# VH-VL binders against UPF0111 protein PH0637, part 4

Target 1, 226 residues: UPF0111 protein PH0637, of Pyrococcus horikoshii (o58371)
Amino acid sequence: MIKMQVWKKLFAKSPFKPLIRHAEVVVQTVETLEKALDSWARGDYENMKEYAKKVDDLEDIADKIKSELRDSITSKLLMPVQRTDILEYLHMQDKIADAAEDTAKWLLIKRNLDSIPNDIKDIILKMGKESIKAAKLVYEAIKQLDNVLESGFAEKEIKKEYKIIKQIEEVESKIDGLDSKLMEIVFTSELDWKDGLYILNIARTLSNISDKAKDTAERIRVLMNK

## First folded at step 1 (VH-VL)

Design c02 (framework fv_ciduvectamig_arm2)
Fold by ESMFold2-Fast, scan of step 1:
Structure c02 (fold): chain C 226 residues (1-226), chain A 125 residues (1-125), chain B 110 residues (1-110)
Amino acid sequence: as target 1 above (226 residues)
Amino acid sequence: QVQLQQSGPRLVRPSQTLSLTCAISGDSVSSNSAAWSWIRQSPSRGLEWLGRTYYRSKWYNDYAVSVKSRITVNPDTSRNQFTLQLNSVTPEDTALYYCAREGYFSGSWDAFDIWGQGTLVTVSS
Amino acid sequence: QSALTQPASVSGSPGQSITISCTGTSSDVGGYNYVSWYQQHPDKAPKVLLYEVSNRPSGVSSRFSGSKSGNTASLTISGLQAEDQADYHCSSYTSSSTLVFGGGTKLTVL
C-alpha cells in the first residue's frame, strides 16, 4: 500500500504502539476484576471492595491513555489506515475495561454474599477466567496487527491475525454458553428475586467483556482492509 | 521455556526459620499471567499447598490455613526469584519442598505446569 | 488427614480401564470446576494430567479423561499401559482462595 509505504519511510514509528499500551492496561483491569470475583465467591467483602477499587483505578488509567491517543491521532498527516478506523478500534477496546468496571460496581451493591449458591458462584468465576483469555487475545491481536503492517500486509501475517480473531470468537461463544447455563439455574432456583437481579447483572456485564473483545476483533478486520 | 531452580539449607533445627529460594528462568516473577507457589510432600501428610505470591497491580499472597501464622512467600524482582520463609519449625515440617508455577492454563488457580527439582528439608536437632 | 479423599490404591491389567475418585465438599470440589490431576513417578516431581476437571494439557494422552458429579471428581485411564503405574493426586480450589490436595492413589498395573 502506497500510504503505508510513505508513512513507513517518513515516520519510523508504529501508529499502534499506544493501542498496544492501552490493551496492556485493559488486560490488567480484567485480571484485577477476576481477583474481585474470587474474593466475592469466598464471601470476603473487604478484599472484594479493595480489588473493585483497583479495577476502577485501572479503568481510569485506560481512559487517560484513550484521551491522550485521541489527541495525538489528530496531529498525524500521513497514516497507513484511516484515523476514524483507529478511533473506532480504540473505542471498542476501551469498552472492554468499561465492562470490567461495571461488573465491579455490581459486586459492591451487596454485602451479605452467603445467600448466593456455590454453583452460581462457580459459573461466574469461570466466566471471569474466560474474560481474561478474551482480553489477552485482544492484546495479542493488536500486537499481531503491528506485524501485519510491518510486513506490508503479507498474507502469512494476515493469516496469523485471522487465527487470533477466531480464538476470540470461540471464547465469546464459550462465555455465551456459560451465561445460558447460569440463566437456567437462576430461573429454576429458589433465589430471592433481588439476588436473581444481582446475579443476572453481574453475568450481563461479564458477558459484555467478551462481546466487546469480539467487537474489537471485528475492527481489526476493518483495519486490515486495503 | 521456563525452569525453576531451588536452593536453601536442607537441615534446620526445631524453633528456627526454614528458608528456601526458587530462581526463575524463562519467565518473570512479576508476570501478570502467573502465580508462584510452594508445595511440600511428606509420607504422613501427602502433598500440601503452602502459599502463593503473584503480581497484578500490586503483590498479593494467599496462604494455607495450617501455616498462615508462620509463613511468608516473598518475590524478588531484581533477582527474578521468590522465597519461602516458615517460622518456628518442628519435626512435622520435615518434607520435600517444591516451588511451582500456577496460572499458566489461562488463569487457573489450581494447576501447576512447571515444578522445581524439590528440596528435602529435615527438621531435627 | 488430606482434605480430599482418594482411594489409597487401585489396580488393573494392561488394556483395561480404571477410575480414581476424589471426594471433597461443597466448598471445594463440589463448589468449583477447578480440579486438577497429577501423575507422579518415583523420585520425580508431579506432572499435570488434567486441569479444570477435564481439560488436557498439550502432550497428555487422550486415554486420560476427567469428570465431576456433585462433590466427587473422577480420573479415568483407558487402555492401561505399564508406564501408567504411578501415584495420582487430585487438587481443588477452595472457597477461601486456597488449594487442597487429595491423599494420593497408588496405581498398580498388573
Scores: ipSAE 0.000, ipTM 0.428, lowest interface PAE 16.5, mean pLDDT 84

Design c03 (framework fv_ciduvectamig_arm2)
Fold by ESMFold2-Fast, scan of step 1:
Structure c03 (fold): chain C 226 residues (1-226), chain A 125 residues (1-125), chain B 110 residues (1-110)
Amino acid sequence: as target 1 above (226 residues)
Amino acid sequence: QVQLQQSGPRLVRPSQTLSLTCAISGDSVSSNSAAWSWIRQSPSRGLEWLGRTYYRSKWYNDYAVSVKSRITVNPDTSRNQFTLQLNSVTPEDTALYYCARGLYEDSFYYGMDVWGQGTLVTVSS
Amino acid sequence: QSALTQPASVSGSPGQSITISCTGTSSDVGGYNYVSWYQQHPDKAPKVLLYEVSNRPSGVSSRFSGSKSGNTASLTISGLQAEDQADYHCSSYTSSSTLVFGGGTKLTVL
C-alpha cells in the first residue's frame, strides 16, 4: 500500500521517473554479473557463486518494482502518454535483468574453471563489459526521455535521444563481432564438447543482454512519437 | 523426459469450486526455467490461457482478466505439483482443462513445450 | 472473443504452401517477439511448432516457418502433407504479463 502511494507520486511528476528507478536496478544487476564474470575468469568459483546469487536477488527486486509499477499504472492515474506504451517499455527493460540472471545460471553449472582457455575467458569478459555499456545506455536513454517530455518534445532533446539509441545499436553490433570471434576459437580449440556447450551458452545469454537493450530502445522510439 | 499428469473431479455443480491438480515429473515446480500454466479449451471460445505460477527468487502469479477475481494457481514444492482453483463456476466454465509448462531459458521463451493429458470438466446441476 | 485474430479455416493441396496469419495489437504481437505457434490434432494436446516468432524446436520439421510484420505474425507450412491437417493456434505475451491465444485455424489438406 505505502509503496503504491510512492509510485503514484512519482508518476504524477513524470510517467518516466518510475521507469528510471527500475532501470537503476537493471544496471545494478548487469554490473553485479560483471563481478561474477571477473571471479569466473580467475577460477574463483565461491566468489562467482556469491555474485551469481546477488544477480538473482537484484532481478527479484527489479521484478517486484515492475509489479508495483504495473499496479500503480492500472489505477485511475491521468498520464500524458498511453499506459500500454509504458507497460510495453517496462516489460522489455525488465528482460535485460532476466538475461543477466540466465547468464549467472550458466556460470554456476561448472565448478572446475581451469579447463577453460584464457583466450575464451578474455572474449567473454569483453562481452560482459560491453553488456554493461548497453545497460547503462538504456538508463541514459530513459533519463533523456524524461528531458524530452520536460522540454515539450523539443527537437534538440529528441535528437539527443536518437543519438543514445544509435549507441545502443553500435554496442549490440560490437558484441555480435566478439561472439563471432569466440565461435572461431571454440571450433578451432581442443575443448571438451561439454565445455564447448557451456561457453556457447554463456555467450548466447550475454548477447541477449544487448539484444534486449536494443529492443528496449525500439520501445523508446514509440514513446517519443506522441 | 518431463511429464505432467492431471487429476481432479470431472463434474462440478454451478456456484461450487472447480479444483484440479497437475503432478510434475522430470522437472521441479520451483525451476527458474519454468512457468506453470492452466489453459482451457471449448468449442465456442477456443483456447483460453487462465493463469500461471513461477519461481524466480520468490513465487509469482499472473491471471487472465476474465477470471482474476475467482482464480488461484498454487505451487506445492513438497509434492512437486501445482493446482487450479476456480470459484463460483457456471456452465460457461465447462471445458477441457490443460496444465502446461512454459519453458523460459537463456532469456528465450520456448513456448508451452509440455502439456498434461487434459481433463474434461462439466459444470451442470 | 479471442484476443488475437486468425482465419477460421485455410486449405491447400499436398506439396503446396499455405500461410496462417495472427493479428493483434502493439500491446501483444506488435510489441514483443514472444509469438508461439501450436499444432493440435483431434483429441490430442497442442504441440509447440514455433517459439519467439520464427524459432523451431528440435524435432519440428523445417517445413514450418514463422515471421512477423507490425501487429501480424504468420505461420507458413511448405510442402504440405496430409498429416499437417490439424488446428493451428497462435499465442503471444501481453503488456500485462499475461498470455493470450488466437481463435485457431483449421487446416484442411485436399
Scores: ipSAE 0.000, ipTM 0.436, lowest interface PAE 14.6, mean pLDDT 85

Design c04 (framework fv_ciduvectamig_arm2)
Fold by ESMFold2-Fast, scan of step 1:
Structure c04 (fold): chain C 226 residues (1-226), chain A 122 residues (1-122), chain B 110 residues (1-110)
Amino acid sequence: as target 1 above (226 residues)
Amino acid sequence: QVQLQQSGPRLVRPSQTLSLTCAISGDSVSSNSAAWSWIRQSPSRGLEWLGRTYYRSKWYNDYAVSVKSRITVNPDTSRNQFTLQLNSVTPEDTALYYCARDYPGEYLFDYWGQGTLVTVSS
Amino acid sequence: QSALTQPASVSGSPGQSITISCTGTSSDVGGYNYVSWYQQHPDKAPKVLLYEVSNRPSGVSSRFSGSKSGNTASLTISGLQAEDQADYHCSSYTSSSTLVFGGGTKLTVL
């Protein structure tokens, strides 16, 4: 789109480089959450608590980058549609880190981790690993969008971007499948109601990571086609 | 303009606590846009990041694994400074110690103190 | 032991280009684009030269550029000048939410 090229030429600083920087922190947040989940699955509350704290710290960093970019964009003379699309993208990308923080908060609620069956822990760990893949694909997607614009919307670069978007959608579908299987196990297990509520909230917030990654990919489509 | 000014003893005996202070001007130790780090340099180990303190609604600390059990980095908002305490020192802790400002979102040490050479010997 | 591997020394002549490597693992250099480079002259504190692999702070010459491929980050200095003679240090964020440095490289401009 020529509108985006014109806007980028008028913008004193590339809007995609700060978005790429934000995406890197989002990846780190999700990777740190997976370390918390690994400790959680082993019954290691103290190490889980340490990683959960680091997730919170990284989300604060991501939120700070978001705030700085939002303020920078609003202080510039920019076309409203391009500005709005950038801000919508940033908002969705940041919600990935928010979902990771929410998951870490749920992990911290319970100290005695031995009451959670290993089959439930195994599925949650698989969801965590797939969530890392989703976050990394978002990072690749925003980097590739910068390449699309630098190339003048070359067809080869556009095709690479859509391939990454499709992979994000596939990861979200896989996580949705894992979540469905987890819910079936929870409802047939002998978990007390508090452990059930605990697990379902962990699963819900964990699934939101890939849901927000998919939403972020949708915003990339808007940025390319506006 | 941010300036970091270091002070503290330059000679410490083995088994004692190494204590250094970094006074900040041009910024606040409680600034939620910065973190405050200690870094040391020795010929054998090069530059080595030790730890940091920073304020984000509450105070946080991060410490390098190698020193985690014996290090404390502590802010003092009333004096606008932060300190390093390293317990149970050995001759291997002999190094040039720097304080530095770190932006966690940037992972950047953009302002450094003048450095303090601390010798650990009897 | 330094966490990141740099050559101990590198040399060049005025006007030449040199490259300094910084090699880590997938848990630091390979995993994150938070690689910084510092220049240190004798008896001075390090000065930031590059951050986030390739970004230059205001006032840093465009002769200094950075890149990364896999687990290795590189600092390239083009058009070498006598004042570039210094020690160069890389750093990277890690999966443990800590920071690590390389062993440092002494650049000699002959």
Scores: ipSAE 0.000, ipTM 0.426, lowest interface PAE 17.4, mean pLDDT 84

Design c05 (framework fv_ciduvectamig_arm2)
Fold by ESMFold2-Fast, scan of step 1:
Structure c05 (fold): chain C 226 residues (1-226), chain A 124 residues (1-124), chain B 110 residues (1-110)
Amino acid sequence: as target 1 above (226 residues)
Amino acid sequence: QVQLQQSGPRLVRPSQTLSLTCAISGDSVSSNSAAWSWIRQSPSRGLEWLGRTYYRSKWYNDYAVSVKSRITVNPDTSRNQFTLQLNSVTPEDTALYYCARETWLSEGYYFDYWGQGTLVTVSS
Amino acid sequence: QSALTQPASVSGSPGQSITISCTGTSSDVGGYNYVSWYQQHPDKAPKVLLYEVSNRPSGVSSRFSGSKSGNTASLTISGLQAEDQADYHCSSYTSSSTLVFGGGTKLTVL
């Protein structure tokens, strides 16, 4: 709390506002990916391609914010927490947007979407919607971390933060369950092997969104213990 | 508040290059949440979008198919402006030319600020 | 010739409602929900009224509303006022990630 008070005398702003802005763009990236997935499930290649381009544009914006933050955090900035821990947090949060971009790139590999069964499409859409929840919970978590540190680790604020972290873990577990069901369908179906490879890579990159959200939440635990 | 101020020649001869500048105040041409577009208007064709430039870790351009082979939209970060260059003009390029800021985030995709417009005549 | 089709003119009296249509193809209006509407008074640049079919920017009256059915988007102006007399333009993003406009509609308020 002493470190926070000293920092605020030197700087008029919260150290986490730029991280919150970055998280906001990460949420938009995952939300746009879900729109691409919806178009993909409808067999609308052109609309999917448009949303995939938007995912790439948003990831570029996230990367630019990350670059600006990295430079400002590692220069002459005095922080209430270790700079290395903040940079590790930023790195994990940015990987969520990277996973969304990877998923969009895999969607674009195939033009004829009619060969993909509706039961596979349904599970992938559910994974996409859960991924939005994961990204939004990360956004809430970084906002709440700012409150935790500003309050000097008040019990009330720590409790709110742990509740959000638990919700991220629950979403990741749900996505893992959906991924397992999808694998069973892929391996027991009469699906062409190229379509199987296509679906498995979409599922892998999509699961990475919640995996990286969980990794980001683990970085928040590290920041709360300092 | 954002303002866009246009400048450039109002009379261009056929086969020459039409060149216009849009000076930006109240925002940066390298803003990662905006794109910077050129749009023209004539009584016979209505409004026609020509192209955009925007910064997202690097500079990008998008152009309308009808002008793609002869158009360049260039940013200038040092002067906080962007330019239109349209090569090999014909009388059909006679129009009122606008620069505009395009929202690039998922909340928009629309033009929220426009320049004053420049009437360019291609003749003689 | 404009990519999107609008009626050249419409007219109404104060207090009435009017609707302006904007018709494209499945590669623009029909394929995407990226339709915008602009109002233009004489000798002025266009001003946005609606984006993404039906969303209003801050400061735009709820009298302006939008909808889409198939390849046709519509702008409805309720409770017509004298200052609504202007040209109205629709635009749409395309499957090529470009942007196209309609021919414009002149609204006359009697």
Scores: ipSAE 0.000, ipTM 0.442, lowest interface PAE 14.4, mean pLDDT 84

Design c06 (framework fv_ciduvectamig_arm2)
Fold by ESMFold2-Fast, scan of step 1:
Structure c06 (fold): chain C 226 residues (1-226), chain A 127 residues (1-127), chain B 110 residues (1-110)
Amino acid sequence: as target 1 above (226 residues)
Amino acid sequence: QVQLQQSGPRLVRPSQTLSLTCAISGDSVSSNSAAWSWIRQSPSRGLEWLGRTYYRSKWYNDYAVSVKSRITVNPDTSRNQFTLQLNSVTPEDTALYYCARSDFLTGYEPYYYMDVWGQGTLVTVSS
Amino acid sequence: QSALTQPASVSGSPGQSITISCTGTSSDVGGYNYVSWYQQHPDKAPKVLLYEVSNRPSGVSSRFSGSKSGNTASLTISGLQAEDQADYHCSSYTSSSTLVFGGGTKLTVL
């Protein structure tokens, strides 16, 4: 109940400040996944498992914040933007953390990591690093949206926001390119078919992080029009 | 509200293990919205965070690199307390030791700051 | 060595404003909005003054404010009072899931 009052106070200042709080947890979730991926690439199953569990915990925290924010928004708080647009944004932003959790779950499926070739591991690690950039750019975008509102929708602040959105789209495009290269390596190599399924699912869930970051950026365009 | 009460030996010989206990009242050591830290303070090093333990889906520990090889922070749910164990102490481990809590506030992970501190225990490492 | 850089001392007279800086890197102060400030009087445990850069706990005077620009966080104390004489410590969360402190700043109210 105390948390509900804190969220209501934050929403009273700005519809975007609570979303910034949620975005910070999302960033931490993706950064923790990168640590799991680093351990995974080194063949360190035990440390990978520890970081994967921490990703799960952080996603749970992000989801709890999402629920608290949803309850606070439905309290008839005075806001300059539509509640449904805020909820749609929050849903997309939370899906970034969901994608990180899905990736961590796939990492845990395999115990012996040494059967995965280093060229495949290298591409997966690059996708992981780009996913952190995507999550951090989403965080910067929602902070900048708060600046847009505070400035009274000044053109200079709006242009900064569109620049960040474009950077998110560029990161997503880069990850798509890495995913395509990975598919080619998997299908043309002598990789065991179970390892192939394992790698393709890790790549799919990693790509989903940037896909959801891009979806979140599109929700920002909607919020800027109102 | 939440209170932290420290206990343990104030004098430890070099090469022995430093052991301190922090008893918790007003909250649970296994609370999903809390983390439990040990911090020390010395004139030469200032404030130094040593490590924490916290429960989410399982118990986690994070440790500062400077003590990682010698330190264990261990929760005890039955007594609602947590302990610091620091092995192979030297006179440079002489410091004022604090236990502290981080709590879930607005939607962040609770270990970003310490809102409740124990009274402090001065531990001297000498022969 | 402290991970975050603070001035060793700062001084002011009653009614003035003073600012204490806390400088880190992109992996701590610059990377996260999880900077906290603690006030410590002689022979007492530290007390949280600010958390998450600029938020005040209940009971903390509005004379204490915080900000951050790049890798540097700042604590500003306005309307300086004699009881503000204390040590001030900054702290930040890090990309390694650890906490680090600054060296501390001794505030003298003249």
Scores: ipSAE 0.000, ipTM 0.475, lowest interface PAE 12.2, mean pLDDT 85

Design c07 (framework fv_ciduvectamig_arm2)
Fold by ESMFold2-Fast, scan of step 1:
Structure c07 (fold): chain C 226 residues (1-226), chain A 121 residues (1-121), chain B 110 residues (1-110)
Amino acid sequence: as target 1 above (226 residues)
Amino acid sequence: QVQLQQSGPRLVRPSQTLSLTCAISGDSVSSYSAAWSWIRQSPSRGLEWLGRTYYRSKWYYDYAVSVKSRITVNPDTSRNQFTLQLNSVTPEDTALYYCARSDELYGFDYWGQGTLVTVSS
Amino acid sequence: QSALTQPASVSGSPGQSITISCTGTSSDVGYYDYVSWYQQHPDKAPKVLLYDVSKRPSGVSSRFSGSKSGNTASLTISGLQAEDQADYHCSSYAGSYTYVFGGGTKLTVL
């Protein structure tokens, strides 16, 4: 874990190094959520509960890093990018971890997991796995943005960044497709209406992970256009 | 850098138990990112996945339906290895047996050298 | 019989392109995008060539590409080289924490 004083020193070296560390915690949060989803799909409530709590702990760490970054960004430190754009980026990146936490909270609402059909669980697991890819791509995108800045906005580095942004958009599109298939299964199954609401809320909050990853990528476009 | 080294008997009598060991180096059998599988290969069936084990907060075990009643995959953290036990073997179990690692992102990314097991009298 | 259907053999000449199909059901290949391809030279263990239908591990040539349509995944090898002569296997996640493989395809380059 990075202390707040060390965080302030890192920000002095590069405007984006602290954002990269925040992104790393966001990745860990989504990876931990996927472990909760795996236990959930296996009907293992206790192990799912343990991972759900770890998601909550990691999101708390991400929020603390976010707060320290806001304090550092509002200092008098000169940057080649607008502070408002950096703060909006940070806000979007942090919302990825928030979506993971919301998903974990929905998982905890139901104790008896055996009433959920395996075909529904399989789609939810696939959405979770794709969400990890989205989070990792955001991490790669912010690292590449640091390279764009250090290169003085070199065309080669900008092109690498746009490739990553396109991959994030592709993952979000894939998750939207999975969500549509899930809706069809829910409405054609013998699923209890409460289980239907439960599943649809899990899918919604899980889809928000990639939606916020896409929003974060759009903030990167803004940061590059300076 | 991950290497898998197989050992075990190459000849088994029908009705007996087939037992193979896979020793792991360069990774831990209890590594959170990895699952450890047994896969066999025969001319008539091609490659056939048999089962896997992996560790998160506890050990999980998954087995192919075709062998589920006869198979056990056991991890051993002290020796950093995992084993295959296949009960009540028949000549149809004659195959080249592989152990393999999967990272959940990459499929089966590291394989052992293979062990040809013949089931005959 | 293997769970996934592959042609037993394919052949091509150096510089040509070939495609190997892998056909499953709506419950494995058709449902999941977790299709992997493996290259196996004689007397050697399989080596992962593609995963997630079309993604290449580090070090795998861009001559190898993958796609999926409906219940069929395809491996395409462009600019065939002599060292591509090998057996090619597909696998797919099949639900409920299980995996299935194809029968394998022998590629001859002459």
Scores: ipSAE 0.007, ipTM 0.549, lowest interface PAE 9.9, mean pLDDT 86

Design c08 (framework fv_ciduvectamig_arm2)
Fold by ESMFold2-Fast, scan of step 1:
Structure c08 (fold): chain C 226 residues (1-226), chain A 123 residues (1-123), chain B 110 residues (1-110)
Amino acid sequence: as target 1 above (226 residues)
Amino acid sequence: QVQLQQSGPRLVRPSQTLSLTCAISGDSVSSYSAAWSWIRQSPSRGLEWLGRTYYRSKWYYDYAVSVKSRITVNPDTSRNQFTLQLNSVTPEDTALYYCARESIYDLGPFDYWGQGTLVTVSS
Amino acid sequence: QSALTQPASVSGSPGQSITISCTGTSSDVGYYDYVSWYQQHPDKAPKVLLYDVSKRPSGVSSRFSGSKSGNTASLTISGLQAEDQADYHCSSYAGSYTYVFGGGTKLTVL
């Protein structure tokens, strides 16, 4: 049985603080990507390029935090959860930022967007905004996992965590629906084949943001069963 | 322990170039985890961030809009230092100038500062 | 003019709590959650007190806490001590790799 003083020391020494820091950077990466998408949709290549550079820089920061945490976790004396489960969580959370970086790289491929219909741009912008919700929910989920630990795995805190996980799954489902609608438009329109490939790759990498958010939520579920 | 030591002239004539150097110990100017900034302080404007340099497989440079046309921040890996050059100075550039380290993991905190150099721009 | 708005001065007595505000726009404080607070004693360089709105560096007293609501960030100092008498500066990430600062607040411990 863990006493309150020992529990508070474990909380202070837990890897969850760097995981929360990492999640904050992931949120800003996705938010910056949405700004890149807004500039992209307006045909503003130069501003889009600057936001794309920032996405790369933020993903680089996220990778550095990941490396620091991997090194530090080996030295933990007492953990209420398995080291490998924490590392797999971090891996999935980091893949959200990777997906944002991949999307930014695809945006840079094409300078003139006059041939891309506005209805396609609109769906992509909606996918971007929903991706922000997914990233923010992951941030709330890891913060709530910290509360679960501090409370000694109290039923009330566990229930709050499952509510957040369900919301992440709902956002992923909504983005999947938008992606399906976009695919229908691409394949039934008179869009040039190169433009079609360009748009489909942007959509695929955007959808990966919410896919990885859902995978991250599943790793939280695993952590709570240990 | 990281320490930043500043050096440079304290009096500059209007229209000339202000040049300051910040020597780094306890860290590397090319450290992947750090960015190196110049910040000035004046009674009229308070604290004002001027620019930074940092290394991520290549050197990056960022400058405040207010000074962008006349500022250069340069790293020197051989001497483990970085410099500020501010061209065409006016009396409004009179300020206490600091160099500072920025943690790249935490956007915003300047965790180590130089001692400061008071630069007066007058004829 | 400073980009972020702080009160010029604030005062308190030992043992009391005081709060210093820092107001920006929806493009800096309101957007990024990268607000830092610095303490500066006379003739000394600033020292970081808080970053990311509410996080404390190692060695900073828990008497210092931070929060944010909309475009305004706040620094609260509880259990005021004579040593807290100093200037306090806020800063925020402002996008495109740039930072802005507030005008500073002089805290007087009476």
Scores: ipSAE 0.007, ipTM 0.450, lowest interface PAE 15.5, mean pLDDT 84

